# Designs tried in a protein design chat: VHH binders against g5egk6r2213to2383. Part 18

Target 1, 171 residues: g5egk6r2213to2383
Amino acid sequence: QRWFYKHFPMVWTGRLALKSTEAMINLHLINGSETFLNDVLGRQVTEENPRRDSVKILQRLRLDNGQVEHIYRILTNPEYACCLALSSVNNIENLKENDTNLKSHFIDYLINKKIAGISSLGEVETKFKSARVHVFAPGEIVNRYLSELATSLHDYLQNTDTRYLLIVFTN
Below, E stands for the ipSAE of ESMFold2; O stands for the ipSAE of ESMFold2 at other seeds; V2 stands for 0.75 times the mean of E and O plus 0.25 times the DockQ between their complexes.

## First folded at step 10 (VHH)

Design e1 (framework vhh_7sr4_2; at its last look DockQ between E and O 0.47; V2 from the best seeds 0.00; counts 0 for: pae O 3.0 > 2)
Fold by ESMFold2 at other seeds, look of step 10:
Structure e1 (fold): chain B 171 residues (1-171), chain A 123 residues (1-123)
Amino acid sequence: as target 1 above (171 residues)
Amino acid sequence: EVKLVESGGGLVQPGGSLRLSCAASGFTFSSYYMGWYRQTPGKQRDLVADIDSGGSTKYGDSVKGRFTISRDNTKNTVYLQMNSLKPEDTAVYYCARETVTDSSGYEHLEDYWGQGTQVTVSS
């Protein structure tokens, strides 16, 4: 709604992919460095300055064995970037399918398997810096992150029943 | 090259049992996580169970205590024993090749599926 987009404008649109399914998403930077995020994803979509168009989940991190606690400090580091991912409403022709894919194939999948999705974005000289990408569905680690670093956003998401992923870009 | 073939589906009454099998070929079976997923009409595929290369298992909440995943690395086969079946278990069941742990400790996800086998639970 108006409050969210006023404080967290969209900073990237692209595809999130897992197995054979894609979903169009908008990213909204909620904590960390927009400079770092733009170095990773690219600045402006032009022939001279292309932007990455997708993030593909190819790996997973188990959340039920304590591994995420070892990297929580890195996930919260203000030099990196943490984004909220929402379904892209700008593609109304496929809106229902996109919402269904995001919920079933990403959010519910990650929750049911108790995992985070992992992508590794390779460096491309002069265009893109490398990053490791953690994709979290709502749950314990996300609630901790939001309650510590974005409490008003946390309240907003709970009150609006918004479907989302938390996507963290790190070095 | 990679091939996964499910079998053992069918019609069963509530409270009954079925055992699904998945024959795998075209890869080093013992090095991969294997899983079972299911899909009902108009819905997306849901995780039922997976089993890692060392035999450790995980289950979806709705099937815990009723279903058992197992593997036989000498036969390149993964199984799903389904007990106390309910009408809600009616679905197409798919075998999947899941992951290989890399040197960084993160597990790879693979996007390989069989054609599926129908399980119908009704009276």
Scores: ipSAE 0.134, ipTM 0.552, lowest interface PAE 3.0, mean pLDDT 84
Fold by ESMFold2, look of step 10:
Structure e1 (fold): chain B 171 residues (1-171), chain A 123 residues (1-123)
Amino acid sequence: as target 1 above (171 residues)
Amino acid sequence: EVKLVESGGGLVQPGGSLRLSCAASGFTFSSYYMGWYRQTPGKQRDLVADIDSGGSTKYGDSVKGRFTISRDNTKNTVYLQMNSLKPEDTAVYYCARETVTDSSGYEHLEDYWGQGTQVTVSS
């Protein structure tokens, strides 16, 4: 079904990076402020105002020490932005490699290590506002988030067995 | 100076076993996560196995049940026991220190790598 794309249109395409591995992803805003997200990622306009093209994971947050409970209210703050990340299917030549990279090097990696991936997006004066980015694989924190703030999406993702990440932009 | 030296690679027949070692120096070994990664030509490096400072282990799906990571904090050494080897296990295997400790609640993911050791599984 095309239910997902009708309700959550794509708002950004770019690269998610970890070490030497990249995966092309599409972001779909599922909760929070599109204005905040555009301030961070840049507005989709002409060549003179390009958007950021990547998010690089350089840090991690352990999920098994209770620390994420401290920040959950920040993650759910409606002034910020929460996105679902799906594999980009726009490049036929490396579609299989991209799906494999997203699964093995991001989703499975984060699950196996029991961590969230963390990026810090620096301010670029006149172009981009700064943000901290939390990247979560499916699991307890994501299930809590979706059950509280996007129940129909949660059901959709379980019924379609979709590979995804939850990516939260905060300040 | 952080230094990681892998050894124990070689040529082995399918179904065979091999034990890799990584001697570490230049840091407080017992405080860091250590890992083994592998890379085949034209591909990115893949996580094979990871072991935290307390000895808890994690494995990539393709090696689970066949490979065992371990560490000896008294010798500053991490090991990878590789059993039931298959041709698809052929790769350069790298030892890595996976985390940098800092004062925040966020840990830095900047790995230090060894030179690597070749493992070749062929008839």
Scores: ipSAE 0.133, ipTM 0.566, lowest interface PAE 2.9, mean pLDDT 84
ESMFold2 (binder alone), look of step 10: mean pLDDT 78; pTM 0.772

Design e2 (framework vhh_7sr4_2; at its last look DockQ between E and O 0.67; V2 from the best seeds 0.00; counts 0 for: pae O 2.8 > 2)
Fold by ESMFold2 at other seeds, look of step 10:
Structure e2 (fold): chain B 171 residues (1-171), chain A 123 residues (1-123)
Amino acid sequence: as target 1 above (171 residues)
Amino acid sequence: EVKLVESGGGLVQPGGSLRLSCAASGFTFSSYAMGWYRQTPGKQRDLVADITSGGDTKYGDSVKGRFTISRDNTKNTVYLQMNSLKPEDTAVYYCARETVTDSSGYEYLEDYWGQGTQVTVSS
């Protein structure tokens, strides 16, 4: 079994959106509560309680002005959920386009602007718990997070040159 | 009411140049970052370039070195100089206001767009 998927199985697949651009992603829970994550994304316990199909970035948080220090303790709270997001498609040709979108319109965009992407997921009684969503490209905050909470994963991502986002769901 | 009006699009040959303009009104122009985006038929909208209120610029990979964004705060106008145009630059180009800050300190992504101006690069 591949080491990554043994330790961090996929927990959700869906669309990540920014402006008019989308990328299909898989989420892998790397730290925190699967129960919290399932409450936010939906449990699909009945046909009337399906999982959410998308996360849309509507706001940003600047990373170069010290604001991130106030939220770091919230991001690391084990009662919330931190996921690794990887490209997700069902064939090689779609994978190339999806991978290009993920790189250029999400990862490079966030790095170049020195921002995190922000989404707010609204509560729907009996279906979805609300959450604030922070989307990070690789960088200082992500390196700090992984070095403190998932060192082996950090090494894996750097050694395999894996393209990823860190997506944190909080309340 | 915020208004963004693009102009300067048209038909050009490969290797040619165009200059787009975006006239802004209804807000304090000098306080906002501005951007240019483009969309081709059947595809998602792409970032072309953005410029901060202080004049710092960023570009999409496919246009770096060929396109230049600039602003004139005395005329409330953002420009996109497009040189060495290629057929793949054919798109509708949109001007956008990049930031609005909410009470939580998070900035809204651009939610104000112009109507767009068509750029067509062909022989």
Scores: ipSAE 0.135, ipTM 0.556, lowest interface PAE 2.8, mean pLDDT 84
Fold by ESMFold2, look of step 10:
Structure e2 (fold): chain B 171 residues (1-171), chain A 123 residues (1-123)
Amino acid sequence: as target 1 above (171 residues)
Amino acid sequence: EVKLVESGGGLVQPGGSLRLSCAASGFTFSSYAMGWYRQTPGKQRDLVADITSGGDTKYGDSVKGRFTISRDNTKNTVYLQMNSLKPEDTAVYYCARETVTDSSGYEYLEDYWGQGTQVTVSS
């Protein structure tokens, strides 16, 4: 059973970058506005107007100093978009390698540093709306988010030991 | 300007030990977290260890129990003691400075790297 894909179809694929490392990811919208997300990432209405192909983490937010509490309301705003990010490749061998890289270079890194990764996506007139992007590894703030806004997904992720990031687009 | 200079690498037998040093200048050393990373050809750099300005340490799973990171704020130096070395530890080791700027709740990642020091574990 593909319960997850029945309820949360893939809405974007691309690269997530942190420092000199990259991982391919699929995004699955779990809460908020698909319209907002498409405005930020680009509407794939023609091949000549392609979507954004990457999200680069250039900033951070400390999770251990209370600052995330000040922005939790904006992170949960249903007019913005919250996605689950999973490993993405086009064959089984690359999927295992990419999944291992996602764990080591993103998930474990963010957990060990006690930070969220931050990207600022600039507006491109007529193509892309601007956004701030918060990238969270599993942990306290993510558990709170999922328990409040996506309870069945929270249970699913706990029961399957799925490797993931929570990626929130706001503006 | 920020400068990081690694030293202490070399050739060592399996089971041996090395102590890496990183001399830092151009910033208030005691205010920043510092880290050691390593890279083999064709692979991304991996975290080996880091240490916060307050002295809290974290280690990569493959080196936990064998490597020890430490810092001396009076000498602006961070160290990596590497014991029980294995051939898998062969890599270029890089010292890094991490950002702690808190001006707006978002801090830029200002990773500065040294030039690296080669560690080779071979019989």
Scores: ipSAE 0.181, ipTM 0.594, lowest interface PAE 2.2, mean pLDDT 84
ESMFold2 (binder alone), look of step 10: mean pLDDT 78; pTM 0.776

Design e3 (framework vhh_7sr4_2; at its last look DockQ between E and O 0.24; V2 from the best seeds 0.00; counts 0 for: pae E 2.5 > 2, unsure alone 64.1 < 65)
Fold by ESMFold2, look of step 10:
Structure e3 (fold): chain B 171 residues (1-171), chain A 123 residues (1-123)
Amino acid sequence: as target 1 above (171 residues)
Amino acid sequence: EVKLVESGGGLVQPGGSLRLSCAASGFTFSSYAMGWYRQTPGKQRDLVADIDSGGDTKYGDSVKGRFTISRDNTKNTVYLQMNSLKPEDTAVYYCARETVTDSYGYEYLEDYWGQGTQVTVSS
C-alpha cells in the first residue's frame, strides 16, 4: 500500500452523495492536471474559507447505449483531472459503515443500473471553477482507461482487491 | 438539500391565464438550467419550457407563443406565464432542475422534481 501512496497521494477528502446516502471519500489524482483540480475544488483553504466539501450525483449517463464513447477523449484529456476515490479512513468509529455505504449505495448501484453518476459543480466567483463530474464504478470503461493510461495502477487494484470509484472532473 | 416548491396552479376557463412559480433552495440557483414539465394520467412527463443559466429559453411546440418561462436569480425562483389556456393544457405541472443541454444523453434523476401543481382548464 506504500507504493500506491508514494505515487498517488491524497489530494482531497470530502463527501460523495447520491439521494439520501453519503460516503466519505479520499481522492487520489492518477492522471491530468492538479491545477485544474485545485481550481475546481478550491485553491486556498483557511478556517474562514474552506474548499468544497461534497460532490452530489444528480444525473446519470447510461453506459449500455454507446453514449460514453462520444466523450471518452474528454475523459482522457490531460488538461482535466482523473481521480481514484477510496473510502476515507479518517473516521474510525464509522469506518465499516462508510465502506459498506460506498459499496452498496454507490459502487453496486452504478454497476447494476449500468450508469455513470453525474454531478455539476457550479462556479463560485472567484473561489471555485465549474466542472462536470463523472463517477464510474469498476467496469468496461474504467478498465479501458486504466489499461491505456495507468497500467501499473490497474495491476495494483486487481491484486489488492481494492474497492474504488473512478471520478473524472472535466470542463 | 435541493428543494423545489411549485405554486400558482388552479382552475381556469379556456382563454384564461395562470402564472406558476417554483421556489428553489439548497443549491446555487443561478448556475443551473431550470425547466417546467407536465404530465397527464397514464402518460410520460413532457417538456413545457426550460431556461438555461444564461437566460436562453426553449419551448414545447404545443405551447410556443402562449407560454413564457422566466427566472429571477435574486429570489431563486423560476416562473411560467401561461396565456390563452386550452383544455389540452390540463395537467400536473412540475418544476425541475437541469444541468446540461447537450446531446450526450445526460439524464436527470427523478428525485429532483417538485411535487407538482395542478392546472385545470375547463368551463
Scores: ipSAE 0.204, ipTM 0.634, lowest interface PAE 2.5, mean pLDDT 83
Fold by ESMFold2 at other seeds, look of step 10:
Structure e3 (fold): chain B 171 residues (1-171), chain A 123 residues (1-123)
Amino acid sequence: as target 1 above (171 residues)
Amino acid sequence: EVKLVESGGGLVQPGGSLRLSCAASGFTFSSYAMGWYRQTPGKQRDLVADIDSGGDTKYGDSVKGRFTISRDNTKNTVYLQMNSLKPEDTAVYYCARETVTDSYGYEYLEDYWGQGTQVTVSS
């Protein structure tokens, strides 16, 4: 929709990986600090100063045992960055394959296991700040986050049946 | 050396049943969550079912109500009972050992797989 892209322009394109699967995604910053996000993902200034090209899920956090409540304050901290991840249409040879991978191997997988995906991005001096990354499929914690911190987007997503992940960069 | 050996695959007609077994060795079986995944050629692996060390189970939407995962810690074995099989269930089925938590409640994902067992549902 024109409204979504006007308010939340794409800020990063790259691969999201989980086990042996990948999906190309676009990130749209919806809450928090663009400065922090750019410090973590890198600034594309020249061909010699690349951005990170991928986020790999290596860990999980159970969502049904109360553990996420212990970190919710960190997830909502405006000094960090929260993004909406959508399937990338500009960077894939097979749009249907990428969209299927995102749905079945990321969104449905996370929902069915009742987990968030977790990545750790290491620091690289003067290029990339380190971060912990939480990847959430739509559900209770995402609805809470959006209703508290991005109400207009929450309404938009409920009305359009948009396929997405919520990706939060912290630290 | 961690070893996972799947068995019980084969050819069945639609509506039939199979029971898969995964014999585990080389680690403390009772301490790990175990899972079943499946893969068709050229596609990525899908979660079928997962069972944690306490016996709690989770299922993929396409198999819920038809498949049952279970474990026997005395035999170091995890099972997948597959009922009401459909042609769409045709795949190689893999057993997996899932990872253990770090100090903050973040759990590492599994990185150990069996060799796989073929399940073919066709008349």
Scores: ipSAE 0.178, ipTM 0.604, lowest interface PAE 2.4, mean pLDDT 84
ESMFold2 (binder alone), look of step 10: mean pLDDT 78; pTM 0.776

Design e4 (framework vhh_sonelokimab_d1; at its last look DockQ between E and O 0.40; V2 from the best seeds 0.00; counts 0 for: pae O 3.7 > 2, unsure alone 61.6 < 65)
Fold by ESMFold2, look of step 10:
Structure e4 (fold): chain B 171 residues (1-171), chain A 124 residues (1-124)
Amino acid sequence: as target 1 above (171 residues)
Amino acid sequence: DVQLVESGGGLVQPGGSLRLSCAASGFTFSSYAVGWFRQAPGKEREFIGDISGSGDSTKYAVSEKGRFTISRDNSKNTLYLQMNSLRPEDTAVYYCARETVTDSSGYEHLEDYWGQGTLVTVSS
């Protein structure tokens, strides 16, 4: 039984990119404003207004330089949107490659460098609101967030050994 | 292609000194911050320090202050790491890397290129 999906339905699917590597991900809103998130990712009210299809990491933020408390305050702002990113399960023959890319080229990379991945999403013709995107691998900041604000989710992720990223959209 | 080639590693006794070099090619060396990292067997790669494109500014990991000195010679496209007072715990593969440019908000552009590394062994 999928306890997770009952409490945190998928709100977006698309590509996460870093350098030459991509991984397909599903986003699940765990805290903050769904309205803000939909404004950033696009409201598909017509077939001519598609949603964004990707988020590309082009910058980084070092996490070992004493910025933990400042970053944490940004992550917990209820005006913004905090999502859990999971590997997209939609093609059995690509599952192994996608899962490997997510682990090796995103999660392990961010952990080893002690950084958050950063993307800037520009406003597009009033289709998409602009946003700054913070991508975190599991670690000190994420564990603090989940243990304080989503304890049952934190327990679920630990007990299932689930591979994930925490992705926060701000402005 | 961006290329970084480390050299100068080897076996050294505790308390000794060693200077590592990193030859850079395939990019405008003076336009980028460059730095040194190391990785001991079975451990994660860790930051040692970096130096701005001009050479005017250096930053070191707190644990390495006073023993290691980073410098660069832009006329030779070469980055250096001078290591003094070496200890067995300094045994690692040492890597040079081209870093992203830091903007005023603390966000760096993601352009990590790494050399193949040079082994430094510190033993009695």
Scores: ipSAE 0.161, ipTM 0.595, lowest interface PAE 2.8, mean pLDDT 82
Fold by ESMFold2 at other seeds, look of step 10:
Structure e4 (fold): chain B 171 residues (1-171), chain A 124 residues (1-124)
Amino acid sequence: as target 1 above (171 residues)
Amino acid sequence: DVQLVESGGGLVQPGGSLRLSCAASGFTFSSYAVGWFRQAPGKEREFIGDISGSGDSTKYAVSEKGRFTISRDNSKNTLYLQMNSLRPEDTAVYYCARETVTDSSGYEHLEDYWGQGTLVTVSS
């Protein structure tokens, strides 16, 4: 929608991976430090230093074991970068497969297991700053965050029935 | 080598009960959280629930609340799934899985070993 892209421009396209499955996603910065995000993902300051192209989920954080305060601090820290992840638009054939993979292999998986997906991005000197990455599906904590801190975005996502993940780059 | 072997599947009528077992070998069973997953025809694998290494903590997918019970017997290296009030939509291959170690902040590596599965058919 024109409103969404005007206010939340795409800042990264890449692969999100879990086990043997991948989905292409676009990230849109919602809150936090764009400078930090660009340091983590790479500024592509030379032709030899491309941006990172993937985030692989290798760990989990259980959401139902009293992690609410910890997670909310992660979501609201202005030094971090909180992004909305949407399915990346491809040709028609790939769009439906990618959207299905994102829903079934990431969103539904995370909801059913009551977990956040976790990735670690290592530092590469002169190219990338390190980060821990938290991947959240829609749910009580994420809904609370959006309803309190990004109300218009929350309404937009509900009204358009948009599939999404919330991805936060920390440290 | 790490092995997980599911058993106890079969044909059951709607409303019936079934208990699945998962025999573990090749690792210190009591040191790992273990869980159950299922895969219905044409769908991806779905989380059912898991249980901590000591057995003190159990978590379930919201959709399974109240019908399924996970337990373990560390003296027999066996994980169990008790399924009650079965419905046709419970028809699936059921898998057990080992979860990896937890760090002090609750961050855990994803499941790293899977069983071969046991088929449960609920015929309406």
Scores: ipSAE 0.102, ipTM 0.566, lowest interface PAE 3.7, mean pLDDT 82
ESMFold2 (binder alone), look of step 10: mean pLDDT 75; pTM 0.759

Design f1 (framework vhh_7sr4_2; at its last look DockQ between E and O 0.19; V2 from the best seeds 0.00; counts 0 for: pae E 2.5 > 2, unsure alone 62.6 < 65, placed apart)
Fold by ESMFold2 at other seeds, look of step 10:
Structure f1 (fold): chain B 171 residues (1-171), chain A 123 residues (1-123)
Amino acid sequence: as target 1 above (171 residues)
Amino acid sequence: EVKLVESGGGLVQPGGSLRLSCAASGFYFSDYYMGWYRQTPGKQRDLVADITSGGSTKYGDSVKGRFTISRDNTKNTVYLQMNSLKPEDTAVYYCAAETVTDSSGYEHLEDYWGQGTQVTVSS
């Protein structure tokens, strides 16, 4: 059964980039404003409607220097958009490479450096609202958030050993 | 693609002035500390001036009082006003988006550099 997709349908697909590496991801809104998220990423009402196609990590936020409680507050703000990012399955022959890139170059990298990845999405008049983007690997902050505010999702991810990132769009 | 494009270089007589511009694209300009660096053949790249996201400035000793860095976040542009130019100011000038660490814990992953613009001060 597909319990996850019933409760958290995909709201965006695109590229996540860090340095010279990309991974295709699907975003699933977990908490916060879907309206804000759609204003930032664009609406895909038709194939011709503009939508952002990528998020590039250009900054980092150190997590080992007292940021934990601050970050938890931004994760829970209902005016923001907190999303789960999963590997995209749209091209099965590239799936293993995409999954390997997501694990090695994003998840493991962020964990080993003890950082969140940061992107800054600029406003594009009539098309996109601006946002600051925080990209978190699984870990203490994310596990606490999921265990307290999305318990069924947390159980699902544990039981399926699902590889993921948590991505928050803030204004 | 991150892109920094310098302009405004050229040949100028000693005592003259030039204004360099650096147009930035492909990233969120207002997040970056920006700087101007210069390099002469056979030497390391030297800091000329930098400017924080909030507009605070620092200058190299040899240019203090003569050069002014500024930024316009609405135009994604950083400037270097160079007055009282001397032959020793002759160099290639590079715009940079700098990696910094501050009390907020935010840090750029890497520096970004322009291709440079030549400034020549001679008579």
Scores: ipSAE 0.347, ipTM 0.737, lowest interface PAE 1.2, mean pLDDT 84
Fold by ESMFold2, look of step 10:
Structure f1 (fold): chain B 171 residues (1-171), chain A 123 residues (1-123)
Amino acid sequence: as target 1 above (171 residues)
Amino acid sequence: EVKLVESGGGLVQPGGSLRLSCAASGFYFSDYYMGWYRQTPGKQRDLVADITSGGSTKYGDSVKGRFTISRDNTKNTVYLQMNSLKPEDTAVYYCAAETVTDSSGYEHLEDYWGQGTQVTVSS
């Protein structure tokens, strides 16, 4: 939709991986530091300055054991980068598979386990800063965040029944 | 060798009860979170219940109030009492031992798993 992309342009595309499954995603910065995000992911000023191409979930954070204050702090920190992740399709033949993988193997998995997915991105001197990455499915904490800080976006996502994850890069 | 052995599955009518057991060996049971998960063919494994080393419990929404997880650290055994069983509870139930947390408090994603025990709820 023209409204969404005008207000939240895509800032990165790449692979999100968990176990043996991956899905292509686009990231749209919602809150925090675009400078930090670009330092972590790379700017690709030229073809010789590439960006990172993937984020792999290797750890988890349980959400049902009192993590609300910690998560809210992560979501709202202006030095971090909070992004909306949407399905990315570069090939119509894989569109349905990518959407299905994103829903079943990431969104539903995280909801059913009551966890956030966790990744670590290592520093590459002169190219990429390191980051810890938190991957959140829709749920009470994420809905509260969106309803309080990004109400138009929250309404848009609900009205369009859009599949999404919230992905935060922290230092 | 890490070993998790489930038992107590079987066939039961709707509204009935079953008690699952999981005997653990090959690791320090008292230091690990233990969990029960279930899977139907073609679907992901879903969390049913877990219990921390200290005894705190969490349950999947569909089983709250009907299922109870408990553990006996002296016998290295975790239990799942399943009451008011419904046809949608039909699945293979797996015992799992949770990996250790790292220095930042995050858990590794991969767990140890038992072979599973079948629970079938039908009239």
Scores: ipSAE 0.144, ipTM 0.512, lowest interface PAE 2.5, mean pLDDT 83
ESMFold2 (binder alone), look of step 10: mean pLDDT 77; pTM 0.760

